# Designs tried in a protein design chat: VH-VL binders against q9h9l3. Part 23

Target 1, 176 residues: q9h9l3
Amino acid sequence: PRKMVAIDCEMVGTGPKGHVSSLARCSIVNYNGDVLYDEYILPPCHIVDYRTRWSGIRKQHMVNATPFKIARGQILKILTGKIVVGHAIHNDFKALQYFHPKSLTRDTSHIPPLNRKADCPENATMSLKHLTKKLLNRDIQVGKSGHSSVEDAQATMELYKLVEVEWEEHLARNPP
Key: E = the ipSAE of ESMFold2; O = the ipSAE of OpenDDE; V2 = 0.75 times the mean of E and O plus 0.25 times the DockQ between their complexes.

## First folded at step 14 (VH-VL; framework fv_amlenetug)

Design m1 (at its last look DockQ between E and O 0.27; V2 from the best seeds 0.00; counts 0 for: pae E 10.3 > 2)
Fold by OpenDDE, look of step 14:
Structure m1 (fold): chain C 176 residues (1-176), chain A 122 residues (1-122), chain B 108 residues (1-108)
Amino acid sequence: as target 1 above (176 residues)
Amino acid sequence: EVQLLESGGGLVQTGGSLRLSCAASGFTFSDYAMTWVRQAPGKGLEWVSAISGWGGYTDYADSVKGRFTISRDNSQNTLYLQMNSLRAEDTAVYYCAKAPWEFPGYYYFDYWGQGTLVTVSS
Amino acid sequence: EIVLTQSPGTLSLSPGERATLSCRASQSVSSSYLAWYQQKPGQAPRLLIYDASSRATGIPDRFSGSGSGTDFTLTISRLEPEDFAVYYCQQYDDSPYTFGQGTKVEIK
């Protein structure tokens, strides 16, 4: 069986008026929640909006941040050949400027059995925070200090594990 | 300013070959995947081929697979499309288009060249 | 492949009017991986909208995109003379990256 990892990224605003989302932190955990990667990342463009209240990113974090190209290489090395779990993972891949094979991607924001288990509409997009609270009885993304990408990645993995067997069987019958 | 300039188009006989070029400027060429999109006269747009920033990944539409080859020379900031075994239905304006990122998958096209016309006749 | 069907084929309107263009996919387009392009006669296409609802750089706010799953819409709130053109939708959820057949917005 393929190894499984979970990923979560934080983005800052670049470009005109800070409307472009640029990768500023990436965290990757293994199946057990062990941190495999957690780095601040320096975008190639000037940061206009740190979005600190959500991202947790501050200017001081960028002083020794890993340049984007280098970080991307490191991250891709970790992801290659693995099943990658994430929440609304298309945003992470977009910021990373990399898209993992669909057949090896698991997006917890689009798993109907997970929503069903949380007493949510199967076709609705629920937040990671909501699902984590409902299914794991755990509070994440609390306070005003911004998100913890490690915490979010771990929560994402834990959520997926709740429906892993059922969903993997479904995917086997219905390959993307 | 991003600029893409296609060249190499022209008249070619059925079964013939042609190589298109696209000269890129105004951005770090190797940081972005590049694509070819074509448009037959009076028709819509058709994705043809894509190549990742450093050429490690390529993809083709079924209509051109086995006949066309996309490549790039990052030292020259140039994208290529080698077209072999050309058919009448390959007649189109061929656009060079930039993707928003380097690695494969999920391409849209944020910048386009003005295109070069390829006419395949019997 | 994912087939995109645009409607209507032709939309005849006057400057100042609202234009609503539809793009329907043969299957669900994940993560709203849909783009809209504008093409004027004799010109290359220009990106208007990406990710279903994000405006590209330099695109006026009268252009907006919406939708998810199989149904997407491009709206031009108030048509300007320069907006009369052909519009294409394009999905990038899966290869091959397919386009709709286009909607022509022409002046009435």
Scores: ipSAE 0.014, ipTM 0.583, lowest interface PAE 8.1, mean pLDDT 92
Fold by ESMFold2, look of step 14:
Structure m1 (fold): chain C 176 residues (1-176), chain A 122 residues (1-122), chain B 108 residues (1-108)
Amino acid sequence: as target 1 above (176 residues)
Amino acid sequence: EVQLLESGGGLVQTGGSLRLSCAASGFTFSDYAMTWVRQAPGKGLEWVSAISGWGGYTDYADSVKGRFTISRDNSQNTLYLQMNSLRAEDTAVYYCAKAPWEFPGYYYFDYWGQGTLVTVSS
Amino acid sequence: EIVLTQSPGTLSLSPGERATLSCRASQSVSSSYLAWYQQKPGQAPRLLIYDASSRATGIPDRFSGSGSGTDFTLTISRLEPEDFAVYYCQQYDDSPYTFGQGTKVEIK
């Protein structure tokens, strides 16, 4: 059976007007929620907007952060061959400049059975915060100090477990 | 300066094979994903295939899967496209192009070669 | 797959005029994930605009891009003789990375 991990990333603004999202933190947890990786990452481009209210990234975090290419290599080694769970995971892969195989990717923002359990429209893209509150009775992303990618990755894994059996069976019958 | 030079195009019969090459210079080749894009005579651009900078990830358009193989030799700064079971609809100018990062996702193609013509006749 | 439809197919203008080229996507595309290319006969494509509105290295400021969601625009503020070419939009939001069919800008 394939091992499963959950990933979440925090991004800062680079490029013109800070509109490019560049990776500045990445957290990976295993099936039980144990942290496999959690590093601040130094983007290869000048940071224009730390986006601290959302990202939780401050200038001090960048002083000893792992350079992007080194961090990316470490992260990809962990992800290789595994089922990777995330929420709106397309954005995380984009920031990693990486494409994980679709057959090994699980996106909790696009799982109809999960929305159904939350009494939400099956085709809606629901926020992680909303799903976590409704299905796990937890508040995440609280306060104005930004998101925790460890907390978010752990919540994402717990949400997937609620529909894992049903969804894995569905995907086996309906390969992407 | 970045330079990309395709070669290996020519005339081939339906069902035949060709191997295209793209010689790269002016940048650290292994740091960047590479792509093949083709253009049939008088038509628009069609993405064909991509390969990561380290060579471990490849992707193909549905129209060429199982017939074309992208590869690279980072020690010789060369990108390849092996084209087998060629069909008339594969007739096109083939361009190699550079992505701005090691993986070609979510980015444009910042440098292009001059192209090499492949003509498939019956 | 995200389909890009460009309009018009051909745009006939005189030097000095303003050109406005449209690219419409079949699904919403982030305004940062769209590029524009110029291609002259017998030449390779040339990157003009990336991330919807950023000019590539060496591209004159008469070229500008804008738009979001499903609707994107390339504007050439004053056409120069060298600007008469075919223009393609390209999305890089999702694989496969698709191109529009092109808009030919020709001399009237």
Scores: ipSAE 0.007, ipTM 0.500, lowest interface PAE 10.3, mean pLDDT 88
ESMFold2 (binder alone), look of step 14: mean pLDDT 92; pTM 0.939

Design m2 (at its last look DockQ between E and O 0.03; V2 from the best seeds 0.00; counts 0 for: pae E 11.2 > 2, placed apart)
Fold by OpenDDE, look of step 14:
Structure m2 (fold): chain C 176 residues (1-176), chain A 122 residues (1-122), chain B 108 residues (1-108)
Amino acid sequence: as target 1 above (176 residues)
Amino acid sequence: EVQLLESGGGLVQTGGSLRLSCAASGFTFSDYAMTWVRQAPGKGLEWVSAISGWDDYTYYADSVKGRFTISRDNSQNTLYLQMNSLRAEDTAVYYCAKAPWEFPGYYYFDYWGQGTLVTVSS
Amino acid sequence: EIVLTQSPGTLSLSPGERATLSCRASQSVSSDYLAWYQQKPGQAPRLLIYGASSRATGIPDRFSGSGSGTDFTLTISRLEPEDFAVYYCQQYDDSPYTFGQGTKVEIK
């Protein structure tokens, strides 16, 4: 079986009116929740909106941040050949300007058995915070300091582990 | 086991056309960007073209832009290279190569076919 | 485009010896976006190293990659008879994703 990692990224706003989501932090954890990667990342363009209340990113975090191009290479190197777990992970991949193979991607925002376990509609898109609270009895993304991508990645991995066997069997029976 | 099998190579006259095919197996074909890389006799490797596994976006080397067209049929697990207006300098073994992910760009080639020879003569 | 220059052009060695191959880029290759390939006569290239230092699946540990910026190295710690081939470096930092001209490792 392939190794499994979970990823979570924080984005800031760049471009006109800050509407472009640019990678500003990325965290990757292994199956056990150990941190494999956690870096602040410097976007190639001027940051217009730090989105601090959500991202947790502040100007001071960018002082020694890893340039985007370098960070992306490091991240891709880690993800290569692995099953990548994330929540609404399309946004993370978009910010990375990279798309992991769909067959090796697990998005906890689109796993019906996970929603069912949380007594949520199977086809609804639930937040990571909500699922974590319901299924892990843990509060994440609390306070006014913004999100912790490490915490979010760990929560995402733990959520997936709850339905891993069932979901992997489902995917095996229903290949894309 | 990943397998890539090229076909369609042969002898063609300058200005002619040729269509290469690459049959893929052993992996989820639609999930990966695919590429063509060529090697002139006794020479090195040259990237020719790539197509995304995400949105079928295509890329071309300047040397073939406007003359070659890369495409794919995911239902048949087949990659194609339509080559028009062929030139002598297009003479090469053409390799079908798999990228490690879907999005074109920032990729290497983790699996290669055996190649198919294209010879362009005057 | 980024030009990769490999050296030496030919490396003549005996089985059991250490091989050191160099790949120099005309400009810095960010994030170690460098791969190494092996090609034997009449065969397709085979991936050895990606990300400058990561060994591809199934590649023996006698192969190793190192380097950053503009200077990269492929090392074969102890040459086996099957290792005599042409080796190419390739950058995927920027399009077009160019290859070096190759280094031929031949038996002395």
Scores: ipSAE 0.629, ipTM 0.881, lowest interface PAE 1.0, mean pLDDT 94
Fold by ESMFold2, look of step 14:
Structure m2 (fold): chain C 176 residues (1-176), chain A 122 residues (1-122), chain B 108 residues (1-108)
Amino acid sequence: as target 1 above (176 residues)
Amino acid sequence: EVQLLESGGGLVQTGGSLRLSCAASGFTFSDYAMTWVRQAPGKGLEWVSAISGWDDYTYYADSVKGRFTISRDNSQNTLYLQMNSLRAEDTAVYYCAKAPWEFPGYYYFDYWGQGTLVTVSS
Amino acid sequence: EIVLTQSPGTLSLSPGERATLSCRASQSVSSDYLAWYQQKPGQAPRLLIYGASSRATGIPDRFSGSGSGTDFTLTISRLEPEDFAVYYCQQYDDSPYTFGQGTKVEIK
């Protein structure tokens, strides 16, 4: 059986006016929610906006953070050959400068059966916070100190498990 | 000081092939995305291709997809453009340019080479 | 593909005058991913402005950029003799990364 992991990333602002998103934290959990990877990552470019209220990233986190090139290598080795689950996961792959095979990618923001369980329109893009509250009875991303990518990755895996059997069967009949 | 030096331009026949090189110095080459931009005689600038600094993630203009291949050798600090199936409209000065490292896919070009002329004739 | 249309095609001015160059995008350019370049005859382009309004290193403060969405402007507050050149805008919001056709600023 093919192993699954869930990933979530936090970004800081780089580039013009801090509008470019650069990877500053990545968390990966296994099927049971155990943390396989959780590192602060130093972008190779100047940080213009730490985006702390959303990212949870502060200047002190960057002092000993793993350089992007090293961290990317570590992350890709963990993802290789695995089904990777995320929420709006295209943005995470963009920040990693890597695109995992579509056949091995699961995006909880675009799974119609998951939306149906939440009594949401099947083709709507629902936030992780909203789905987690409705389906798991948990509040995530609470407070003003930023998101936890570990918490978000764990929630994403739990959400996927709710529809895993149905969705894996659907994908087997409808290869991407 | 950042320096970019293109080479490999010249006269080729329609349908022929040519490989351009760009030697880079004054920065850590492997950390930065690199690009090719061309300019036909008397015309404006046209972006051709880009390659990221970490993987072989590549971008191409529609006009060159399937005919041109961008690549890099980080051990030799060299960017390449393999041009196949050349057409008259590919005649241009080809510039090598460096992007500042930002979020991938969002490239502007802070340093440029002097250019190398490619002329495609029948 | 995002098409950039520059106007005017040619701008004839005298030294000391203010130059205003326009760049219009066919669709919105997110987060101001627009750059401006200067190119003199026989030379490679030089980066002037990135992020719609940020000056590149070593660029004099008489060059300024503004705009958002689909409409962007490069302003040269007081033309110097060395400023007579062709100017290009470039978007980097998505590939293909496109340039405008250029505006030539020439001596009247």
Scores: ipSAE 0.007, ipTM 0.499, lowest interface PAE 11.2, mean pLDDT 87
ESMFold2 (binder alone), look of step 14: mean pLDDT 91; pTM 0.932

Design m3 (at its last look DockQ between E and O 0.03; V2 from the best seeds 0.00; counts 0 for: pae E 11.4 > 2, placed apart)
Fold by OpenDDE, look of step 14:
Structure m3 (fold): chain C 176 residues (1-176), chain A 122 residues (1-122), chain B 108 residues (1-108)
Amino acid sequence: as target 1 above (176 residues)
Amino acid sequence: EVQLLESGGGLVQTGGSLRLSCAASGFTFSDYAMTWVRQAPGKGLEWVSAISGWGGETDYADSVKGRFTISRDNSQNTLYLQMNSLRAEDTAVYYCAKAPWEFPGYYYFDYWGQGTLVTVSS
Amino acid sequence: EIVLTQSPGTLSLSPGERATLSCRASQSVSSSYLAWYQQKPGQAPRLLIYGASDRATGIPDRFSGSGSGTDFTLTISRLEPEDFAVYYCQQWDDSPYTFGQGTKVEIK
């Protein structure tokens, strides 16, 4: 059995008008929710919009932030060979400018059994916040201080664990 | 078990063309970037080209840019290297090598084929 | 490009001895972006170390990697007869993903 980790990233706005999403924080937890990685990350280009309300990122967090190139190397080292769980994880991979093997990726925003368990349409894209509340009876992303990537990664892992057996069996019968 | 088997090597004249193939097995081929690395006789290793798992991204060494084209057929689990305008300095054993991820995936190489020899003569 | 210079060019040792191989980069390389390979005569290269210090699957613990910045080291604690080969370092901190010129470990 492969080791499993969950990842969540926070992004800031760069480029023209701040429409480019750049990695500014990354958190990785193991199967038990223990933090393996949690770093603020300095984008290679000027930050136009910190998106603080959502990202929780402020200018002060960038003072000693890890350069993107270095952080990416560290993160890839952790993820290599593992099953990676995330929510809408394509956005995280895009920000990392890295894509994990699809067969080793689990996206909790695209798991029909998880939505079914939450009494949601199986083919709908539900938010992490909604699923966490419905299935774990826990409130995340509360307040105006922005998200906690550690909290979100932990919630994502817990959600996946609810459907892990069923979903892994499904994937074994239906490889991507 | 991961297996990579190169083919298509041989003798070719300068200015000629050759297409190499690499048959892959033992892993989900499309999930991983693939690379070509070559080694001239008695010399060291040189990175040549890389392609992402789904073929959307490619990269080349300056020494082969504009002359070589990397591609893949995921339905056949096969990697290709089209080599045009071959030169004497292209003479080498050409290895196909697997990357540990899909993209950019060009970083290091966890599995290698046994290589196929390309000899370019005048 | 980042130039990797390995030393020594040739290392002559006996079985049971300790081997220390150096790889020096022309500019700083993240430790996460350095790998080592072994190549025996007539064979394809084999991955030994990635991320400067992590052993690849199936690699004996007598192989170890260390270093940071511009200086990296591969150590073979006790040479076995099958360890006599050429060793290459490789970086992917920047394109092109260059190799060192290799160090030959030969039997004394």
Scores: ipSAE 0.297, ipTM 0.789, lowest interface PAE 2.2, mean pLDDT 94
Fold by ESMFold2, look of step 14:
Structure m3 (fold): chain C 176 residues (1-176), chain A 122 residues (1-122), chain B 108 residues (1-108)
Amino acid sequence: as target 1 above (176 residues)
Amino acid sequence: EVQLLESGGGLVQTGGSLRLSCAASGFTFSDYAMTWVRQAPGKGLEWVSAISGWGGETDYADSVKGRFTISRDNSQNTLYLQMNSLRAEDTAVYYCAKAPWEFPGYYYFDYWGQGTLVTVSS
Amino acid sequence: EIVLTQSPGTLSLSPGERATLSCRASQSVSSSYLAWYQQKPGQAPRLLIYGASDRATGIPDRFSGSGSGTDFTLTISRLEPEDFAVYYCQQWDDSPYTFGQGTKVEIK
């Protein structure tokens, strides 16, 4: 039985006019929602736009942030061999410059049974905030101070648990 | 070429509901944030809502929060706006528009649809 | 919320003349987050300028933008007949992402 983790990332703007999206925070939680990793990450390029309103990242967070190359190594070591749950998780993997095996990846934005429980069309891509409100009766991403990647990773794991038995059985019968 | 085609507008009574759709083509839909902007007859532009390319992040103008829900189906290249509890002040042409990136925090709107008219009457 | 105030409300000019449109913000807006749009009657808005000064794809070089802080300007160096329209500035520095009320550029 494979261990399962959930991941969420926050990004800032680098490059000319801040148009390049670079990893600045990553949080990983275990099945029970305990934090396994939560670090601010210093992008390899100069930060032009902290995007604080959405990212929650401020200049102070970067003072002692872990350099990207080091953080990536730490994160990938945690993810290796595990089932990784995320919401629109391809964005997190893109920011990490990594692609996890599809057979070990669970994306709460692409699980038809989860959408059915939320009374949403099976093929709709719903926000994490919306699914969390509908299915967990919780408000996340409250306020204008940016998202918490810990909060979001925890919510993602809780959402997956609602469909875990059904979806794991489905995937066993229908390998990706 | 980039095309955005809105549909689902029409006449509806106060308190009613409508669902707007925006069919997208000519670009990789999931790579870009999408938005709704409205324009009341004879008036200026008002931002309504935005959604990230992956669908995990949404934002709303205060005037529609709690009544409107933005969503997208990346497998069908379609953006939606579910409008509930409609009021007379919601009467407008509704445009869908494409942002140049996947995140909602970096919007100018480089391509726009031609709009769909929503009329809310008593 | 950031209020954008455009002036003048209407600008009456002849083809070939220079148009200067002003957009003033109620609080400082990073130039990276300021855009200009053109809208003709019965049509959707068209992006002209982003990042306060960068022309969008396919926009002629007679359109230019400048400014920083609270004061931004759109200039049309030589008006063509197709340039008579309503122009909006827009900020996306802070939600809600607001537009100015518009400046109508009309034929004298």
Scores: ipSAE 0.006, ipTM 0.557, lowest interface PAE 11.4, mean pLDDT 88
ESMFold2 (binder alone), look of step 14: mean pLDDT 92; pTM 0.938

Design m4 (at its last look DockQ between E and O 0.79; V2 from the best seeds 0.00; counts 0 for: pae E 5.2 > 2)
Fold by OpenDDE, look of step 14:
Structure m4 (fold): chain C 176 residues (1-176), chain A 122 residues (1-122), chain B 108 residues (1-108)
Amino acid sequence: as target 1 above (176 residues)
Amino acid sequence: EVQLLESGGGLVQTGGSLRLSCAASGFTFSDYAMTWVRQAPGKGLEWVSAISGWGSYTYYADSVKGRFTISRDNSQNTLYLQMNSLRAEDTAVYYCAKAPWEFPGYYYFDYWGQGTLVTVSS
Amino acid sequence: EIVLTQSPGTLSLSPGERATLSCRASQSVTSDYLAWYQQKPGQAPRLLIYFASSRATGIPDRFSGSGSGTDFTLTISRLEPEDFAVYYCQQYDDSPYTFGQGTKVEIK
């Protein structure tokens, strides 16, 4: 069995009108929730919108932030060969400008058994906050300080662990 | 077990065409970018071309751009290299090589085929 | 393009000895996007090291990679008879992906 990690990224707005989502923080935790990586990341382009309300990113966090190119290498080194768990993880991969093999990716926003367990429609896209509250009885992403990518990554891993056996069996029976 | 098996190599005249194939097994083919790397007799390795897992993106070395076309058929787990306007300097063993992920790049090659020899003569 | 220069061109050693191979880049490989390969006569290359220091699956621990920036090193702590081959470094920090010219490790 492959090692499993969970990832969560925070993005800021760059490019025209800040519509480009650029990686500004990345957190990676192992199966037990231990932090393997947690860094502020400096985008290669000028930040137009920090999106602080959601991202929690402020200008001061960018002062000693790790350059994107370096951070990406560090992150890819961790992810290589792993099963990667995330929530709406396509957004994280897009911002990272890296796409993990689909067969080794687990997106908790698209796991029907997880939604069923939370008494949600199986084919609906539920927020991490909602699923965490329903299934873990924990409040995340509270307050006005923005998200904590470490907290979100840990929550994502814990959610997946609730349905891991069932989902892995499903995937084994339904190979791509 | 990952296996890559190249075929299609042979002798061809300058200006001619040849199509190489690489049959892949032992992994989810579409999850990974695939590449061609060649090695002239007694020489080093040269990256030739790469294609993303779903074929949406292709990349070429300047030495083959406009002459070679990389493609893949994920339903058949097969990688292809169409080589046109072949030159003497294209003479080499052509290796099929697997990348560690699908996209967008930054490829090293974790698995290689045995290679197929292409000889271009005048 | 990033040019990788390997040294020495040929390394003559005996089994049991330590081998140190160098790979120098014409510009900084800032992400440590550097791999090492082994190629024996008549065979395809085999991945040894990726990300400068990560050992590939199934590779013996006598192989190790180190370095950053422009200077990278492959070390074979104790040469086994099967280790005599040509070794290539390769960068994947920028396109086109380039290889070093190779170092031949031969038996003395």
Scores: ipSAE 0.883, ipTM 0.936, lowest interface PAE 0.6, mean pLDDT 95
Fold by ESMFold2, look of step 14:
Structure m4 (fold): chain C 176 residues (1-176), chain A 122 residues (1-122), chain B 108 residues (1-108)
Amino acid sequence: as target 1 above (176 residues)
Amino acid sequence: EVQLLESGGGLVQTGGSLRLSCAASGFTFSDYAMTWVRQAPGKGLEWVSAISGWGSYTYYADSVKGRFTISRDNSQNTLYLQMNSLRAEDTAVYYCAKAPWEFPGYYYFDYWGQGTLVTVSS
Amino acid sequence: EIVLTQSPGTLSLSPGERATLSCRASQSVTSDYLAWYQQKPGQAPRLLIYFASSRATGIPDRFSGSGSGTDFTLTISRLEPEDFAVYYCQQYDDSPYTFGQGTKVEIK
């Protein structure tokens, strides 16, 4: 079986009025939740809005951050050939300027069996915080200090494991 | 098993046109960017063109820009190269190759077809 | 355009010997964006190494890659009869993607 990893990213605002989301942190964990990658990343554009309340990114994190182009290479090397799990993962891939093959991508925000376990409509888009509280009995993203991408990636992997057998069988019968 | 099968090569006169095809199987075609690479007789490899998994991004070597057009039909799992205004220097074996992800970026090529020969004569 | 120069042009060795192939870039290649390919006569190229040092699926461990910046190497620790072929390096840091001119590894 293919190896599986979970990814989560934090973004800051760049571009006009800080409306563009640019990658500023990326965390990758393996199946057991061990950290494979966790770096602050310096966007190629000037940061207009750190979005610290949600991103947890502060100016001091950027002082020793890995330049985006280098970080992207490191991240893609880890992701290549693996099943990649994330939550609303399209946004992570967009910030990374990369899209992993759909057949190797798992998005916990759009897995019907996972929604059913949470007593949510199968087609609803559910937040990571909500699913984690309801299915793992944990509070993540607590307070005003921003999200932890390590914590979020670990939660995402645990959520996927709840439905992994059923969902992998479904995808084998219904290739994307 | 990943397979890439090129076709459409042959003999063509300078200034002529030719369309190459590459039939893909054994993987989800739209998940991956595709590339053409050529090799002139007795020479090394030269990248020619690339296209993203959805076809939204295309790239060309300067030597072919404006003359060659890369395209794909994801419903038929087929990659194309339309070659116009052919020159003697375009004589080569043309390989179809697969990239490891669907969007533009930093591509290496993990699977290759066996190639199809294009010969351009005066 | 990044030009890749491979050396030597031809490497004449016997089975069991160690082969070291060099690839030099005309300007720095971002640290991992280099691949190595093998091409046997009458065959398509085969990916050996990607991201400078990662071995492709099914490639035996006698093949290894190293280097960064402008200088990269492919090492074959013990040549097997099937390893006598032409080897190409390729950069994918910037468009156009370019290949080196090749190093032929042949039987002495």
Scores: ipSAE 0.180, ipTM 0.738, lowest interface PAE 5.2, mean pLDDT 90
ESMFold2 (binder alone), look of step 14: mean pLDDT 90; pTM 0.918

